# Ledger of designs, part 245: VH-VL binders against Large ribosomal subunit protein uL10m (mRpL10)

Target 1, 224 residues: Large ribosomal subunit protein uL10m (mRpL10), of Drosophila melanogaster (Fruit fly) (q9vpl3)
Amino acid sequence: RGKINIQRPKAPHYERARVVAVTQPKYPELPKAKSCFKTRAERTQQQQENPYNEIIAREVRNWLDHSRLVAFFHLSSITADDIFRVRVQLHKQNLHLKSYGSKIIEQAVKNTRYEAIVPLFHSNHCIVFSPDPEKTAALLRIVRRVPQMVLLGGIVEETMLSRNQLVAYAQMPGLHAVQAQLVQTLSQAPGHLIQQLQAHQNSFVQVLDVHAKNQMNEETPKST

## First folded at step 14 (VH-VL)

Design ha94 (from ha1 with light chain D28N; framework fv_anetumab)
Fold by ESMFold2-Fast, scan of step 14:
Structure ha94 (fold): chain C 224 residues (1-224), chain A 119 residues (1-119), chain B 111 residues (1-111)
Amino acid sequence: as target 1 above (224 residues)
Amino acid sequence: QVELVQSGAEVKKPGESLKISCKGSGYSFTDYWIGWVRQAPGKGLEWMGIIYPGDSDTRYSPSFQGQVTISADKSISTAYLQWSSLKASDTAMYYCARSFLYWGDFDYWGQGTLVTVSS
Amino acid sequence: DIALTQPASVSGSPGQSITISCTGTSSNIGGYNYVHWYQQHPGKAPKLMIYDVSNRPSGVSNRFSGSKSGNTASLTISGLQAEDEADYYCSSYTSYSDPFVFGGGTKLTVL
């Protein structure tokens, strides 16, 4: 910036300095061995304090505040091509598949009514959001044919539901009054919800398959 | 009850245009894919393409890309298969079928439309 | 190119059980459980008999069953009846660009 600096440049020394700067590390020396042994707790704490996480946590909170249906899934190993076709199919039904780190979710729901969902995200996971709770049946019909996605539970009309409660909700006719009453009935289990969800997770795929098959049978011409 | 009803048989000359239809009833038309499957005389089934009527997302088999046009009119629950210029090799039975999933099964089929192209 | 291989014909007697094979690769039948079976009577539209390897749609007889081992899927028909005489087609998901690939078909004759 200064005129005196421009008036006295040393081009030959500048070009040599440029070569040296390119080959020399641009960061201070750190003990690499010590950094490789950083504990999970220390890494987790640093991630939680990251300013980028706060921005994404706000995004998660906005999804939760504007969605009348939120479903939580365990996600097994899946290829990019396979998750893409699932995302496209869900989007056709106004269902929005999102994936966020567990610490971002914890930050988004801390000190809210949804704080209880945090334990569901200790392993690989994804979340499906929708403004339309009537799409719960469509969601389950799609996901039962994606073995990598296992339903853990959800939130319908701001009420936390277990997987079995969400499956029951999906089987209701499209009458809002009846569905609202069911949600109120299903939600009358203060406490123990997370324990129930975790206890039953291992047999969930079979339960979902049975309910999904029952729903398909109800949709056939022979059901009338 | 769920039903797919296709337009009647067509007899055409090479070079003529044609548009055949498939009307869905008894279900939410915009919530299912409609696929088109070709069967040449005495031959097997060949998938041609598929459309999602809710947003008109259309995908074609590599073998049929550029040979036909698939479209849908959700206001009348009807999907279409169209040729700009027919060839004798287009002589076949054409079926429409619905699928809930892009990677799924075809659970209900139309009765078929026989297209005969001869001089 | 036929991606899925089926025998051209299979025959059986009334009351017998028969099996129709459908062989692909690890990138279709071996990689996914999206294998479906269709029955077609002469001059009629195909009918879904089995979906996702082993599931029966409502209204399909329990005499029809499906299975998969490695890169080969199988349709088994027990207690053969005259009305089972038809062409049978398998299909499998392969990729996003080619989601519906059919086998060449198998003609079942009930003698």
Scores: ipSAE 0.805, ipTM 0.912, lowest interface PAE 0.7, mean pLDDT 82

Design ha95 (from ha1 with light chain G31T; framework fv_anetumab)
Fold by ESMFold2-Fast, scan of step 14:
Structure ha95 (fold): chain C 224 residues (1-224), chain A 119 residues (1-119), chain B 111 residues (1-111)
Amino acid sequence: as target 1 above (224 residues)
Amino acid sequence: QVELVQSGAEVKKPGESLKISCKGSGYSFTDYWIGWVRQAPGKGLEWMGIIYPGDSDTRYSPSFQGQVTISADKSISTAYLQWSSLKASDTAMYYCARSFLYWGDFDYWGQGTLVTVSS
Amino acid sequence: DIALTQPASVSGSPGQSITISCTGTSSDIGTYNYVHWYQQHPGKAPKLMIYDVSNRPSGVSNRFSGSKSGNTASLTISGLQAEDEADYYCSSYTSYSDPFVFGGGTKLTVL
């Protein structure tokens, strides 16, 4: 009798194959992408015509539109094992840790109410999304024990909050009307709030830069 | 008031199956991990495994992988530790304990279940 | 041994201070501040005394303190009392695949 080739995966069933064929986006085939040499115009055009960036930007917009809690973090050096551990723990609480390049974030939020957040993402960063703002207390309880993640601020119910305002919000779990009034009361104009949040981020970067320069200066006398 | 209550002492013969329980109360059971810790007579504490009751995500110590099964029923706030076939070397005190974080402290412990495996 | 290294026993007189060490590796205690200490009286369940190297839970006497240097964590008990006589265990986070390791335990005798 005929044997099944174990080295090959089973072909999808006819109905499933049809659904995939109909829903799969059509892209040009890859021969040009495999070239080692391209003209300057072809290289420039290929970079400008990257549809992948637009797809990821739409993903970011979808997260922002469907999340009632968004928290912004500076992310220090962290191992793959450790970030996976944190991501799993956050996911248990319906908190979704994501990292996107600053260009993707800028593209996603351009011409939206969230455009003011772009300056926060010019250094190492990550974002936590949740559809449930009551999870703010759980988020802070988890992150306080992850030294590589430094809270910069966030958005709750479409209102920009500083770190201290977000911490204050977390102290009032289960009181929906009081929490809504607190968010409204603590809100700031985006320009002023962004400047305040970025100042703290820049201060942290400055401390790291001074430390690195001091370390390099100490190494010089001890080496050739 | 947070409390973890474990099932009573068991006396079994080698080859028998056993399932012991740990019931949480006074807190949101699905928001905390439940770990199982073994202590052989006159010996120290040994971590066996951990489960998140909200989704039954389970991790085992390499020493206990394949030796026991950890499970949970979130509808009755109870975690379980079970053996398909007990050995005399399974004689020990078994503790359950909760932790908010996968990498965190065990802040509340059950009273322990003594399992004795002998003739 | 797959366990963290603790002295088997330590003794002291009432009113003295004693220190219990817990030695691991650079990949556990040397890397993480996730070191916890548990007290166990005979026939009873362990009780959390210190978490994250140096923090005390509510209800734990301020006579108990914790610290860490390199690959070694330490539990210090000041003003030693008879009720402190117990076994003490340290634990540390190691990795996602094997998140907890316990020390072998230290029997504290109050002379």
Scores: ipSAE 0.787, ipTM 0.904, lowest interface PAE 0.7, mean pLDDT 82

Design ha96 (from ha1 with light chain G31S; framework fv_anetumab)
Fold by ESMFold2-Fast, scan of step 14:
Structure ha96 (fold): chain C 224 residues (1-224), chain A 119 residues (1-119), chain B 111 residues (1-111)
Amino acid sequence: as target 1 above (224 residues)
Amino acid sequence: QVELVQSGAEVKKPGESLKISCKGSGYSFTDYWIGWVRQAPGKGLEWMGIIYPGDSDTRYSPSFQGQVTISADKSISTAYLQWSSLKASDTAMYYCARSFLYWGDFDYWGQGTLVTVSS
Amino acid sequence: DIALTQPASVSGSPGQSITISCTGTSSDIGSYNYVHWYQQHPGKAPKLMIYDVSNRPSGVSNRFSGSKSGNTASLTISGLQAEDEADYYCSSYTSYSDPFVFGGGTKLTVL
């Protein structure tokens, strides 16, 4: 209808209602939320809140919170007998080899300063924990002789370190106070560390080649 | 410098007891395994057993299980190999050697202890 | 239990190359790169020459090299010298319950 119909009403409310109707988009507005989305999200949340996973995630968190040394490894195919051999050797040095599912690790570190490590665990992995950061040199010396374990990076004195930074830290054994200060100097922002560690995963053959070369030259890697 | 120094040669009669020693120096004794290797006259090397001095975890070769006792005293960086009752067949050179890994190489060896058992 | 198989003796002339074999099974040399070689001069303690198949410790001549193919590891000595005359032993990791097995030894004679 024409302007005649609009002119008749006196009330501003009527005129405003008409203007709003005319200015609405010609095409319908997309719905803001899908009802099915909430049902799926609730189902997903229930699965991630599995009581067994939460208990194990708490264990992982406890290890992270009480360990001054945490090292992350890619783990290639290895027999149960061989991983047991490595676990026993590491335990002699107060180094504790653990393997947890990616979901459990994500659950353990969500909303913590360690959340940045989650991408490291999308492939086969294991973690070594120790209350003693002076054992970093012993750890690297042991895993050099275990080709199935490839160092990705770690955490020393609550500071995230790349593979190269962890190797540098290990070269100062027996000087704990100086090593702690070095860790602060070597530390990087978590985002940068994760990018470097993801590059190592994506360039796995390069990491393995460097690791093999390092093992071949092991008689002098601790000098200086 | 890393060295392993073994006790001197022994001449014994069958049935006698014996304890020989291997002292490590120049390294952290509790961070390395100490293996014992036997060599009978004119024969090859034969592994007897291994000990981790840090916790006294000991493993024996099947051929020597129950025939000898391996022990260590970490306070004096010394490992021991002992027999309760020697036999003529125990006549051999006995070497101690260190290994960083349970599955690893023996990178430093003692000079050997010659044990002669004869009637 | 089961010893690694080495030839009892091998001989060569100064300047030549010789190879000493060490044959095990699929569960020792065939499964692991934990093969080590020791040199023993008469009346002396053994000396580590090669570890983990092909690695040389500091102070060992580059004339000594190691390799592995299948169940057999090999020690090669190039530019043979009189002082190389010795007994050579290989060893391999086998299992957690019996971690060390030695070969029978090879007497190298430099003619």
Scores: ipSAE 0.792, ipTM 0.907, lowest interface PAE 0.7, mean pLDDT 82

Design ha97 (from ha1 with light chain G31A; framework fv_anetumab)
Fold by ESMFold2-Fast, scan of step 14:
Formats: sequence, C-alpha cells, structure tokens
Structure ha97 (fold): chain C 224 residues (1-224), chain A 119 residues (1-119), chain B 111 residues (1-111)
Amino acid sequence: as target 1 above (224 residues)
Amino acid sequence: QVELVQSGAEVKKPGESLKISCKGSGYSFTDYWIGWVRQAPGKGLEWMGIIYPGDSDTRYSPSFQGQVTISADKSISTAYLQWSSLKASDTAMYYCARSFLYWGDFDYWGQGTLVTVSS
Amino acid sequence: DIALTQPASVSGSPGQSITISCTGTSSDIGAYNYVHWYQQHPGKAPKLMIYDVSNRPSGVSNRFSGSKSGNTASLTISGLQAEDEADYYCSSYTSYSDPFVFGGGTKLTVL
C-alpha cells in the first residue's frame, strides 16, 4: 500500500493546528504570524516614532512632487464608511484622497515654496492628489456632493490657486484657456493668494468656533 | 449628444436565458456608472444594480443579488443585464441609466427594453 | 422593498402649486442630501427633474423645486400645466441598502 504518511489529508492537519494556536494562552490572537509581527512592532515603537514621521513626510513630498493637481480641504466629521465611499469614487477618476497629521505636513513642506500653507492644516483636513490637472473638474463635481469636504484651495502645475481660482480653472474648456489663467495667476502677488487661502480657512474656523460655543452654551451641565 | 440605446423587446419562455444590452454614446463611457432599473407592469421603479465600466466594479441590490448578472464591454461602450434562467416574474420593462457618482442621480436613461416571459 | 413613502396620488388645476412628499428614515433622507426626483410619462423612460434635494438639471423648468426637512423631502411644482401630468418618483442614497432606494411613486393628475 506503500505508506509514506506525509500529511496526505491536509484539512484535518490544518484544523488541528488552528485549534492548538487558538487555545494556547501564550498566543491568544489569530493568526500566530500576525501576533508575532505585532510583538515585533511593539518592541521597536519607542525607537521608530521619529523615523515614522520622516518616512510619511517623505511620502507627502513625493505626492507633491509627482502630482500636477493638489487640492486642500477642511474635513468635517464623517464616518469611516462614508469617507471610504468617497475615496473609492475619487480613485475611479485617478484622484487620491490622503489624510496626514499637521506635524507631518509641516515637516513635508518645511523649507519649500509651499511652507506658507501650513496654517491651513491646524484644523481637520485632507488632501487630494492627481497626476492629471484636467481631473480638477471631476474632483470638484465629486466633492461638491460631499458637504463634509470644504475646498480651501490648491496647487495646479506648481502654482498656488485660491478656492475661486481653482473653481475657475475647473470650468476652463482647454489647454490654451488654462495657460492664460495661469499667466494671470502668476502675475498676481504670491502673498495675496496665500492670504486668500488663509482668510477662507480663518473664516471657516470662525464659523466652527461660533457653532461650538453656541452648542456648548446650550448644553452646559448644572454644577454639583 | 449623450444617448443610451437599449436592445429590442424580448419574448421568452420560463427557463430560457437572456442577455439585453445598453449602448452609450456621446460621452466617456468609462467615466460613468451604468445602473439597471426594473419596472414591473403597472408598478414602480426598483433598482437592480450598477456597474463602473472602467474597472467592472459591480454592485447589486439585495433583492437581485444572484438573480441577474451585470457586465460591460468598454471596447464597444455597452453594458449588459443577463439571466441564466428566466421566470414569469421577470416580466417587466428594464431601463439602463448613467450616473457620474456611485450615490448620484441618473441624468440620462435608455428607452427601455420590454421583457415578456410567458408560459 | 420600498423604504421611501410617497402619496399614491396628488391632483391640481392649471396654474396651481402642488407638493409631493417623500418620507424615509434617519439612515437615508435624514442622514444625506442625496435625494433625487424623476418624472415618468406613460410609456416613456424616467427623466431627472431634481438632484441632491434642490438642484435642477439644465433644461428643467424653474417651476420645479425641491426641499428637505428632517426625514422628508418634497417636490413642488408651481404654475401647474397639463404636461406635468405624470408619475413622480423620489430616490435616496441609503447606507443599509447601498447605494439607493426608490419611493413607490406618485401619480399627478392635472384636472
């Protein structure tokens, strides 16, 4: 009958291995390889905190360097399922929604011409990147339908644009119109464009502050 | 000129297979979702499913999951709705419609395909 | 399976204003501004009249307007005309039956 006895029924062997792994008090989590990976990550956490931030900042710089369209948004409270749905829809149009902490954004743009945008990111925010600037119309068509995302401004072909200028860019029918608008944008004082972006951000923050204060005053609990 | 043109009316027996079509023109077919909507005689609209032709991402209504297959051929800008085995209860008008957003409105509709399944 | 409730019928006279309601839940109309209205004449495909609660597509008369309050969306037709006689359907995005659901439809009769 020529017995070699090398694990011929794989299913029973696999099931026994799983039961043993689950019941072991030393490794209660499944799968066992994933638990070992987590333990390794915990071991290096204190050492890797600063390197992690630099790695992500480098990722942000890479996105900025390789994207011809970058749009900045304030992000209001939104569920994980809703933002995932938006992210999938954006991805269909080669638009990549990313969220990064303010410190990472600051680290990524420090000593670059984009350093002045850092104040935009002191509140909840997200960024959309694309290699295709003609997708600006698609981007605005999608996010106009997502009230939790409020456009603050962006960068098109390495040129900073205010919210209104980005909206105008999206409405342009072709390359010649786009080039004419970019020349007009470049002829404006850079500080004026940055101030417009900051003013819109500050106005929105003021609205949120007033709303929060009104909500707090209405819901003030009685003292003990 | 955006247009969705559907295949002609069908008369079938229970148990037969059927595949109906919806051809888009005048727009970028791969940038819009195509939805399928059913309307039984004298009844209201009920959605069946949607497909994104660019990557064939397909979502079905719970009522129609496993009952029909939705597909698309982006090389000829055509979406399909298919039954493996028709039932008398499949007798209805079937509409295709396009939507820019997964959660969005249907801005253009096909003229409809009447499917009659009779014993 | 219909989650959205519409009146079966509504009637009006030429020049009158009428309103059609569409009532859902806190998981659809109450949670999202993704309510759309469609007009369907007998034997014809539906036509989009209103999207995202209150927006009109190009080519739709400004006599048609939409609004929402809580879990109820409304379609209002002002200056009612004979050609407005049709079936009207609402739809809403819903997270429980992703991505949307239709209302049962309302037959508008113009006397």
Scores: ipSAE 0.687, ipTM 0.833, lowest interface PAE 1.0, mean pLDDT 80

Design ha98 (from ha1 with light chain G31D; framework fv_anetumab)
Fold by ESMFold2-Fast, scan of step 14:
Structure ha98 (fold): chain C 224 residues (1-224), chain A 119 residues (1-119), chain B 111 residues (1-111)
Amino acid sequence: as target 1 above (224 residues)
Amino acid sequence: QVELVQSGAEVKKPGESLKISCKGSGYSFTDYWIGWVRQAPGKGLEWMGIIYPGDSDTRYSPSFQGQVTISADKSISTAYLQWSSLKASDTAMYYCARSFLYWGDFDYWGQGTLVTVSS
Amino acid sequence: DIALTQPASVSGSPGQSITISCTGTSSDIGDYNYVHWYQQHPGKAPKLMIYDVSNRPSGVSNRFSGSKSGNTASLTISGLQAEDEADYYCSSYTSYSDPFVFGGGTKLTVL
């Protein structure tokens, strides 16, 4: 006796407030955009225009423009406390975990070179940003041990990479890694790459369904 | 070659202060958490707390909150465990160990520091 | 005030297999796959044997394996050798405010 967990939601909530103060990146609109995002997402579900949509979209564009590493993930059901520990761990490595509604993402990237990513965000998702592409190895080392996050692909130095290409990039030394991946990616068709990323997302959802059934039955955790 | 080297054994009287150390080498010290684990004579392992040296983010086990202070000096790749006033019940072996993840395993351990508190 | 329950002792003969259990609750072992096993020889520091329920670090014998069912994790040692005689501890992630606890430990005796 002496379980861990009395007032678990309230104690973690207070700890989160302290950590958020030091881990949150500074942008003039970030605290307002983050606070408004959840409220405005509810109104967007009712198909209403949000006057702050452009402010949030500008935040997304700012992240894309200042990040040399962007990674896209499918995000399965996860508690607020669990996503917070992941966000804190990522922030230790200068990796910034963000979630935005699909409509905001579409507005942010419309008429930009990033418009091709929109189909990735039709299901539950999150994005990790970093100004440092050398942190790709640290990112993969962390998310490998977060079963709710499934890597779909990413952008490194403005070049779109598949899951396998991003994994390969993480294991390659410095400048040579960037050049090798750029040559490989330049031979890819953008439509073909996006199709592969979407296929992986659909496969993962199927695997999660089987795993959830096995967890409920307490018989076999086949997908572990 | 990853190594955690702890300070030598200590013999103290109740009420005295003490600060023991754990020096990391062979890896990026600021990229790993350092945890402290206590083992009383003839007893099991008991987690005390953890620190991330890169930003000094520190968490304590409820049993040790307010009883000890954990700190780190990243310029010399060293973590510390400190008591302001020792008790006889603090007699134990103290281990430091590193973890890449806050929720992760301790893959490398120090050799341990024996602390004996008696009159 | 041990959150995870292990048997105090277990014994086996050379060449046999033994299993050590580690029982928690739904809020630790049940909800997470963050169970780790450590081996400690007398007078020595612990050594990581298994992480994340069933994964072996490089250099750990394949005679050691881990599994989990419900709120109970298990460490299995096959082909027992005299050198396996040690104390074994499990640990599990619990929450952000109290990230993990150890089991009480199991003394393995090899005949």
Scores: ipSAE 0.796, ipTM 0.912, lowest interface PAE 0.7, mean pLDDT 81

Design hb1 (from gn1 with heavy chain T30S; framework fv_imvotamab_arm2)
Fold by ESMFold2-Fast, scan of step 14:
Structure hb1 (fold): chain C 224 residues (1-224), chain A 118 residues (1-118), chain B 112 residues (1-112)
Amino acid sequence: as target 1 above (224 residues)
Amino acid sequence: EVQLVQSGAEVKKPGESLKISCKGSGYSFSKYWIGWVRQMPGKGLEWMGIIYPSDSYTRYSPSFQGQVTISADKSITTAYLQWSSLKASDTAMYYCARHWGYSSFDYWGQGTLVTVSS
Amino acid sequence: DIVMTQTPLSSPVTLGQPASISCRSSQSLVKSDGDTYLSWLQQRPGQPPRLLIYDISNRFSGVPDRFSGSGAGTDFTLKISRVEAEDVGVYYCMQHTHYPWTFGGGTKVEIK
């Protein structure tokens, strides 16, 4: 019959486990030396403080390579519970919301056609990936209800699109040929797309900075 | 369409070196990780490590770090698993499998049986 | 390392009846990016493993709809609604949320 394990806690409900996992540290700290002698790893610690960055960067590149839809967002302050709910809604539509540090993004896109997007990620951001570009309309419908997520632009079928171009793509019928023609037409448009994306991001950052400064003028009661 | 074809069975003595191969076809080789999985006779599956062929970045399971070397040559769409000195405990079936983050190991090679005995 | 515990170790099933396999992880499999990297593999006698289910419940290409996956956090289930003779084999759950990647010990499905 075996031992009755009364101290084994019940596995948390999926939603609670997911919230806990989101708040868990992304990477554990390197172990401390147990001896007075330093190992090779400890001696090279300064260069290996976050070794997970190397593998995660390749995971990001893997997502970029396998996603026919990638959307870039500025992300304002949002609670763990709220972002979890957004992820669940997006996941039902095969849309995957992910957030990575700017250094990881830089490493992921270095020496690739995506390198030009790096400036977009110097402020708070998140990315939505999908293998199905026909889900662009579903994506925009869902994020319309999330004011903390502001669309900056994206990549559809390997073509970089501004916010307005991505919105136009989403409004097209689900005919593959028509959508392919639209993407091709948009990709031939002359324009400093990267500059346009950077300008929109910088303008939004400036608006947020002004808003934050205005909120800072709010009366802050001194603690007693 | 997508195929991973592994090299043939090997019979070796302890102390000998060995390099087995896994050739990918029908897909963009550099866009997928290649992983190696060991299955000892009558036992389950053990993850050994992975390689990202685009830049040959490798990550090993702690149990296999230093015991094997994983490499890849993207010009011939082939990944390799290598031992410098085989042990009788290395007797197992070795599988290569294609991986990307969302779908896990989606396509598998047929396996390479490695027998190490004196 | 994440320990993946499968129950039962063996599942003798009458043809046409359902089979259910449980997989329990020692830690939550929800990654910091929000996705759960839990998959199920089938290994028929003398054959390499074959992917059945990924991302908890998504059937891989060519997998019959009698196979379904469910679960969350640390508890996951693979169900076969009507076992057929070709379903004989060993079934493994696998996590690739945390390094090192780990497999369950396997569940042998047999016809009685």
Scores: ipSAE 0.691, ipTM 0.852, lowest interface PAE 1.4, mean pLDDT 81

Design hb10 (from gn1 with heavy chain K31Q; framework fv_imvotamab_arm2)
Fold by ESMFold2-Fast, scan of step 14:
Structure hb10 (fold): chain C 224 residues (1-224), chain A 118 residues (1-118), chain B 112 residues (1-112)
Amino acid sequence: as target 1 above (224 residues)
Amino acid sequence: EVQLVQSGAEVKKPGESLKISCKGSGYSFTQYWIGWVRQMPGKGLEWMGIIYPSDSYTRYSPSFQGQVTISADKSITTAYLQWSSLKASDTAMYYCARHWGYSSFDYWGQGTLVTVSS
Amino acid sequence: DIVMTQTPLSSPVTLGQPASISCRSSQSLVKSDGDTYLSWLQQRPGQPPRLLIYDISNRFSGVPDRFSGSGAGTDFTLKISRVEAEDVGVYYCMQHTHYPWTFGGGTKVEIK
């Protein structure tokens, strides 16, 4: 009962498909296979031990060392097309939007003057780099139209600035012979004190942890 | 003025060791990567590896992993490329070049010609 | 490894005429940090390579305005609006988006 097709595919169909499967050039794409055949623990351990993270962390530090403007943003859900458009607009102004995992940021800034930025990257984030601090106003104008990007703060001429201080800096266009002093003056503005206190509280907690561990370490050698 | 100055041409026999140098000047040496690029006679460019001089971290191209050693001495602002045992196939021009995030290899050394023949 | 394919292999050009070089990558050059690291190098006979264009379209310091770069994803172009005698040489595209870093095979620009 039913209809049966008397006109069958040629026998070579099976042979051809098999030959194509075994002779087709193989492209090294393992991400899909890894996600299917690796346990969660194995994937997590492989991610943590990834040598790619070591080189990217040094790239991040290199960007920090060579950027006179660094702006930190919280990033809410945004489409790939939308973020690409923002990136293109920023790039035209020599502003480089980058996204890194928090672990990579931690590795990059550990034991450096940038270590204080780590708490900013606990949730979804992105960073904008530029060698030109004069572009701060252009940055804020572009980002103003992107509600998914929320300014958290930044670093200008090696000085950490709060969101409000960075906005104030953007309102002071022009090159000054004493740019470092200008940034220093802005760092005294209201808003920075709260961020410094929060950073100091976090640093104080870390210092207490380090002190406790160092004291235990020192007590051990002294006990003969 | 940024400069990368490489050591002079070398003529070696197979099995000999060799260490060539690349001296940086006019910039903060430890804040830039130094890469090595090979150019065989009449052929194109091949990336060999890079070093971050501030902590001597290295990354090699798979084709050159285990065949060469890249090192740096930040006290004399010099990077090195070294072979424990040369082969005739190592005959090439070797370039060092500086690298950082805002540009690729932006400044290049003049090159060191290495000739390996019996 | 990412294969970078350049066309043409050679480009004979009359002085003052434009030249165009294409570079195609075997996979997207968008890095995990969200940026694309594609540059163009010029190598004049007997000289080391020289950076012309970085980050797809940015001219390096001292590079004449007649050089321009464009492209996205896997397809990139270097254009010389009016070829001068000093432009003779081999041009390479380079990606440093993915490790290992790779170069195109080169395009030889010659005067007719």
Scores: ipSAE 0.513, ipTM 0.759, lowest interface PAE 2.2, mean pLDDT 80

